# Designs tried in a protein design chat: VH-VL binders against q9nrl2r1430to1533. Part 30

Target 1, 104 residues: q9nrl2r1430to1533
Amino acid sequence: GGVHELSAFEQLVVELVRHDDSWPFLKLVSKIQVPDYYDIIKKPIALNIIREKVNKCEYKLASEFIDDIELMFSNCFEYNPRNTSEAKAGTRLQAFFHIQAQKL

## First folded at step 19 (VH-VL)

Design dd13
Fold by ESMFold2, fold request of step 20:
Structure dd13 (fold): chain C 104 residues (1-104), chain A 123 residues (1-123), chain B 107 residues (1-107)
Amino acid sequence: as target 1 above (104 residues)
Amino acid sequence: EVQLVQSGAEVKKPGESLKISCKGSGYTFEDHWIGWVRQMPGKGLEWMGMIYPGDSDTWYSPSFQGQVTISADKSISTAYLQWSSLKASDTAMYFCARQTFDFKSYYEYFDYWGQGTLVTVSS
Amino acid sequence: EIVMTQSPATLSVSPGERATLSCRASQSVSSYLAWFQQKPGQAPRLLIYDASTRATGIPARFSGSGSGTEFTLTISSLQPEDFAVYYCQQYDDWPYTFGQGTKVDIK
């Protein structure tokens, strides 16, 4: 169980961070650089927060981990028009995530 | 558990270069901003700048822009503060600090601090 | 940049008494406000973040309140180890800024 699942989550986050299209997702969007972001996005999340939650054993169920990853992509698509570099990177990274999640 | 260990005290002359370090352990170093704070003798605290080691995103306070260089080497979990030419007015204690976040609020704040590096610049 | 002004500059208090420290911001910082304690020769120690949330391991006698431009730190029953300098710090806008500090001395 729990130890094996946490190791898988750790590896998946490592793979996501290493992916070329991770750049919009490494850390929280700056409210200073993007003033309206937090008016639109109510549940912010990023890969660094997800990794910290894995490290601190905050996920009780695999579905909770997957929900945070999908929330990260959903936030990207909600805020960014589909033609932006951010939305395109999100589409590619999400596809990669779905492939890697199958292997688990 | 989490520790930030800074390099030792330095005694320098004006015009010399210096690079001091801050090594993080007990956490994923590249996932947290590292900031640098100056405390001049008998004075309060002032932010100099910060770096996100994961992508090298670097921010400087206006009064320190162009005066110092902040960098990081995530492969050895170390952040750096450096001067190309020290002035006597650079005599101060320098702290590094780690930014973290509250999972519930997602507010970011500085929770762990290094022990400080005393830099003395005099002829 | 946002100027943080602390009052009083010094506060003389007997052990067991309440200490109340004030911090005012030159513009709203919402709840992006932290309090730090610093003893001579030591690094700052985080007490409070998000205006009112105690950091892990901080005794219950420390409490923070306020939002916007006016904030307070209260030490409900001052202990001998609480004599130090206290700084507020905003992290709403860059550059992040500290107040000038309030020194809490034994009376």
Scores: ipSAE 0.763, ipTM 0.912, lowest interface PAE 1.0, mean pLDDT 93
Fold by ESMFold2, fold request of step 20:
Structure dd13 (fold): chain C 104 residues (1-104), chain A 123 residues (1-123), chain B 107 residues (1-107)
Amino acid sequence: as target 1 above (104 residues)
Amino acid sequence: EVQLVQSGAEVKKPGESLKISCKGSGYTFEDHWIGWVRQMPGKGLEWMGMIYPGDSDTWYSPSFQGQVTISADKSISTAYLQWSSLKASDTAMYFCARQTFDFKSYYEYFDYWGQGTLVTVSS
Amino acid sequence: EIVMTQSPATLSVSPGERATLSCRASQSVSSYLAWFQQKPGQAPRLLIYDASTRATGIPARFSGSGSGTEFTLTISSLQPEDFAVYYCQQYDDWPYTFGQGTKVDIK
């Protein structure tokens, strides 16, 4: 998108990172700490990578940016059972994201 | 332009404390692991440990666990390596390095290095 | 921890010739293997990551190959500026480890 959309993407990522429930999503899951993660999740992504893609103007459309954020949540729900702290944090952060994304 | 700028050379005596720094600029500092590497005089490279400044997640190589402290202050984009009591065997060049991510391969790797900090510890 | 063994320790090569550096891991590291160049008095410089991917700005004469336990760095036409020590490094398992280096002397 244009320069206004890039600023909106950047601000949205800032708000997501600041949210108390961002902790499972700040960086990629460690294959050393979670050896089977990358056997299950084939398109890993995290907030730090999304922010770098915004900074490098990798997103051409708002839908591409939204797709990466939704992929991040989808990965969380695919790997983590619903009763885990990670899945519960993901549910709350995704709800927050949906409210903020209406402004894009 | 990504840069890692380290603090200047140090000359110390055994038993003294020391804290050296690595300041990152030109990128979002809190989003990238910073690692520390030792190179003893005339020797190869050794990983000491690494820290993710965004959440302070910190890993140490076993040989360095309990020997140094790795920390970061993301508000000033700076990582630190600290000794509470230096030994003569700590005489070495110390490098910091930034980890990044390849968007296509999903591999993480260390792409930028600081200029090094020479630490000399003599009796 | 995973031991990385480089050979030869020193390699003397005339400018314009091919240099071949070997790196062996004590266990499989898949493709989690990087190559670094270090010139005298300088910081290490990333050449290759993911066993075979050239880092940004690295000349095409540098190529990496291999997987598992056996890896090769090839410099297809050695230039005078390629005089350096070369390190392989695995990043498959913690702690990450370097080989002991291959010194390339340009003749």
Scores: ipSAE 0.742, ipTM 0.911, lowest interface PAE 1.1, mean pLDDT 93
Fold by OpenDDE, fold request of step 20:
Structure dd13 (fold): chain C 104 residues (1-104), chain A 123 residues (1-123), chain B 107 residues (1-107)
Amino acid sequence: as target 1 above (104 residues)
Amino acid sequence: EVQLVQSGAEVKKPGESLKISCKGSGYTFEDHWIGWVRQMPGKGLEWMGMIYPGDSDTWYSPSFQGQVTISADKSISTAYLQWSSLKASDTAMYFCARQTFDFKSYYEYFDYWGQGTLVTVSS
Amino acid sequence: EIVMTQSPATLSVSPGERATLSCRASQSVSSYLAWFQQKPGQAPRLLIYDASTRATGIPARFSGSGSGTEFTLTISSLQPEDFAVYYCQQYDDWPYTFGQGTKVDIK
């Protein structure tokens, strides 16, 4: 807790969250609103969860952090058809992530 | 340490407006739902609704839909519950609570609670 | 909405004895069930979530079991500080709903 220098992972998550296309990824999909989601997606994840993992120092390697972010996008593309707003947002956000991840 | 601190007790008259607050600390406020629960004197607990500060997604229980307004200001880690016109029947203790998630099962549940705000509405 | 029904309304138990509290759902809530303890003038305290997982800092004497529509909270050996009202709560469907509570008092 408290004010501290953000790690590279923390900074990247903040940038992802603040991105205009982050809206499908801010929190877990509601099983109430999307009853079949968790029948299809077996490893659900979202930016709030990833940020918690970062805050708890659960990522020891950049590859682990990247894997979770990629999983988040993979889940989106697995569940949402390409022409949906969610998939389109995911495509743009993932492209942004790939650029930023090169700095890790 | 995760904490939810609510605003102080309120004594109001019917017809008056009211806005009470719940401030979170010790965690990333915008990443967790904040719920509101009513407990009338000597009665049980009732979910009123919840809000996700990160995007202001808000859910209301049917019994409270249109009766109250739930909002949040993530810049100051604060959630709000407000009435436009109080009734005597609004007299109750109001709790806020934080939702979290199980990192293994990804189940979402409410873990931390505010200390409560007593609202008394009488003529 | 899903109706949660707790029994008994009041449970009188002597210190050191086992307390068994029941919670029934009007329809299946899977394992999306939590138990809370509330003492007079205090906020509810989370005891159990996901039907059987003990929350952080909760003594081992508290345990939860069940799935679907039938759930049980067990206090293996009641301590003086355990006299309180206990609520079950489902979070399988919206709106989330509480049971009416079971008061555990001293026999």
Scores: ipSAE 0.886, ipTM 0.947, lowest interface PAE 0.5, mean pLDDT 95
Fold by OpenDDE, fold request of step 20:
Structure dd13 (fold): chain C 104 residues (1-104), chain A 123 residues (1-123), chain B 107 residues (1-107)
Amino acid sequence: as target 1 above (104 residues)
Amino acid sequence: EVQLVQSGAEVKKPGESLKISCKGSGYTFEDHWIGWVRQMPGKGLEWMGMIYPGDSDTWYSPSFQGQVTISADKSISTAYLQWSSLKASDTAMYFCARQTFDFKSYYEYFDYWGQGTLVTVSS
Amino acid sequence: EIVMTQSPATLSVSPGERATLSCRASQSVSSYLAWFQQKPGQAPRLLIYDASTRATGIPARFSGSGSGTEFTLTISSLQPEDFAVYYCQQYDDWPYTFGQGTKVDIK
């Protein structure tokens, strides 16, 4: 609880979540819907988890935060072929992220 | 502190509609699934369904598919469970629950529960 | 759906004694298994998740074990506040399902 001032990480996560191409990344992939996902992806992550880590002040360095975001995109591109909607969304969102990350 | 606060007890007649609520606080509401669980008098727990407020992705248990509607309004951190036409057999306690993440395994489990809403349906 | 079966239906135990509760799944649920405690007039309270991890604030006397289809909740030394109904729940497949519960009462 309490009043929190939005940090640069918090603000960036909000912007990522609000982005039109965030839909593949809002939450963890369901192993029920995608049975083989966790056979391939061993370090799953999503924006909701990253935001939780931000809220709990688990990121001490910007590089740690960036690493998790990049992992999220890496997972997407590892599992999804380049011509899928997920991969295309990921490509656009990652480009947006790279621009915004320069402000960190 | 994470809290789920549910709406008050309801006394209804068969055929009436009903919408009960579950308000989350102390966390980012849109980032966690909210589940609904039924407990009939003197009986066990039954999963009804769950919703992800961030994108309104909604899952129903087969037994409850088409019997109820689960929704959420993330702007006010509230999830809903509603009936279009209540039956006497809908008399039960209804709980909402929040799903969270294990940061080691990323398993998702339900950790916090609302206090429950008692729904009584009788003619 | 995956059927969860708990045994026994009722377990009578004296204060200070060990209580052992069993939960069986109709098919493997890996470690996607939780245990809940429910007292009369209250909401369920999470005790164990991922089969063997204690939730925050849960006393060390509670422990969970097992994987696949056989699971056990153990209360090493039953305290007066532990008399309640206990449920296991799988979250490996949808729909999520509960066992029918085990009532732990005073012997």
Scores: ipSAE 0.887, ipTM 0.947, lowest interface PAE 0.5, mean pLDDT 95
Fold by OpenDDE, look of step 19:
Structure dd13 (fold): chain C 104 residues (1-104), chain A 123 residues (1-123), chain B 107 residues (1-107)
Amino acid sequence: as target 1 above (104 residues)
Amino acid sequence: EVQLVQSGAEVKKPGESLKISCKGSGYTFEDHWIGWVRQMPGKGLEWMGMIYPGDSDTWYSPSFQGQVTISADKSISTAYLQWSSLKASDTAMYFCARQTFDFKSYYEYFDYWGQGTLVTVSS
Amino acid sequence: EIVMTQSPATLSVSPGERATLSCRASQSVSSYLAWFQQKPGQAPRLLIYDASTRATGIPARFSGSGSGTEFTLTISSLQPEDFAVYYCQQYDDWPYTFGQGTKVDIK
């Protein structure tokens, strides 16, 4: 991807990535580290993938972008019990996202 | 255009330290694993390890664990491979490579490679 | 680690002929298998990933097949520029591992 002017999607992704609770979402879950992950999660996604899609202008609508972000959180909550650090981080990050997404 | 540019050839003596670099461009550096591969003269390819610049998550191949250090500085889109004390047996070509992902399968594979850094260690 | 074994070690093929390279994994790697081409003095170049998907810019004469433990790289009509060493590599488990390579000589 080339250098693009920072769009609303790009900016939001940057904010999500830089958030303290982004650590479970920065990259795809490792199949090696979590062997059963992809048996459970059928549509894996992470912030690096979402950012790539943004950079390639694959999102034509804000709803498409939001859907991917929500999928990311949905996957987290589907796989991780509520009391896990991942789920707790996800809860906080999602709340942050929902606030920022109002600007889209 | 995605590019990985590695630092120049090195000629060292046993016991010396060395740090070689791999600079990525044309993509978001922190969002892709960077791997290091060794190729000894006339031999095949060996994975040494990889690092995710976004969070510095680092994996080493067991045979290279404790033998080298892999690091990255995402602020300058650069990954590093370093030795504290070189051996003659470290003489090899070293490649860095970027891991990407397939958007359909989400499988992660290494698609772009640096041009290689030749390291020669001899007395 | 997963051991990747390629065969033959050397394959001599005339221009225009089909080349078939084999790669075997010591255990199933599903479709997490890539093929690389390396020419003398150059870095490896990705040819195939996910066992059968041709990388961008790779000629149609290159194709990959297989799953689990048996994989094949086929060059349907060998071109002079295809002289190189070919490596398979699994990325199903860490550490990632390469086959020992197959050298393709132009007969």
Scores: ipSAE 0.868, ipTM 0.942, lowest interface PAE 0.5, mean pLDDT 95

Design dd13
Fold by ESMFold2, look of step 19:
Structure dd13 (fold): chain C 104 residues (1-104), chain A 123 residues (1-123), chain B 107 residues (1-107)
Amino acid sequence: as target 1 above (104 residues)
Amino acid sequence: EVQLVQSGAEVKKPGESLKISCKGSGYTFEDHWIGWVRQMPGKGLEWMGMIYPGDSDTWYSPSFQGQVTISADKSISTAYLQWSSLKASDTAMYFCARQTFDFKSYYEYFDYWGQGTLVTVSS
Amino acid sequence: EIVMTQSPATLSVSPGERATLSCRASQSVSSYLAWFQQKPGQAPRLLIYDASTRATGIPARFSGSGSGTEFTLTISSLQPEDFAVYYCQQYDDWPYTFGQGTKVDIK
């Protein structure tokens, strides 16, 4: 990216965190509360980590940022059955993300 | 650039209430767990509990459950440790610490510490 | 809760010599192990996380090793400024727990 891309990434993350359906994605799933999660999910990611990577300029390409966001949703759908609150929230937040990404 | 600044030393009597603070700066405060650690005079370190300011998810060590209240106000980037009724045995140094992540491993660990708040409780 | 036991309680070592500090967990903590240094009158300082990864700005003379239940902090060439208490801490399970500390006295 560049300065405008980094600002756009920051704006997208802020909008995602602000969304009511962000609650499963704010921070990493607790290994203590969900012991089998990391047996299944090998590339964990969450909005707090993505925001810190944006803040530290870790993303060199927009595709890297988009890949992390999509990985976050993919992990959700891999671990959680479709009927769970987590999977439903993921579906709605992912749709919101696609809309917001088009605006940039 | 990351800083945790704690409120000043306190001298209190048993039975009094107290709320001490830990203000974070130089990072996105709501995105990092803040933990509280007690160090009694001449003793080692003990985890008391931690809070995620982004959603107020709060965890207490069993020996501190019901003994203190951990809270945060993310609008002012501040975490709190609170007693409703101090005891002489609460005399200690109290530290706050920030949890962060290794981007490659995603392991979470505590990297930055506040300077400590000395609380003295005596008759 | 997981009990962390450190040995020795006190270690006296001459500057320039190798210091070896041990930490044992009452059950496996995998690699979820950190080492902290606390100098008199100061907050703890993170040295090592993930059992063996040095934190930013920590001199190369500090190294960590081990996994499961047995862990070691090594100071390859002890400096006079390394006088401190060293704590291991597990973060595999809640509550997180510290060992009781090893005091390193410069001989």
Scores: ipSAE 0.738, ipTM 0.909, lowest interface PAE 1.2, mean pLDDT 93

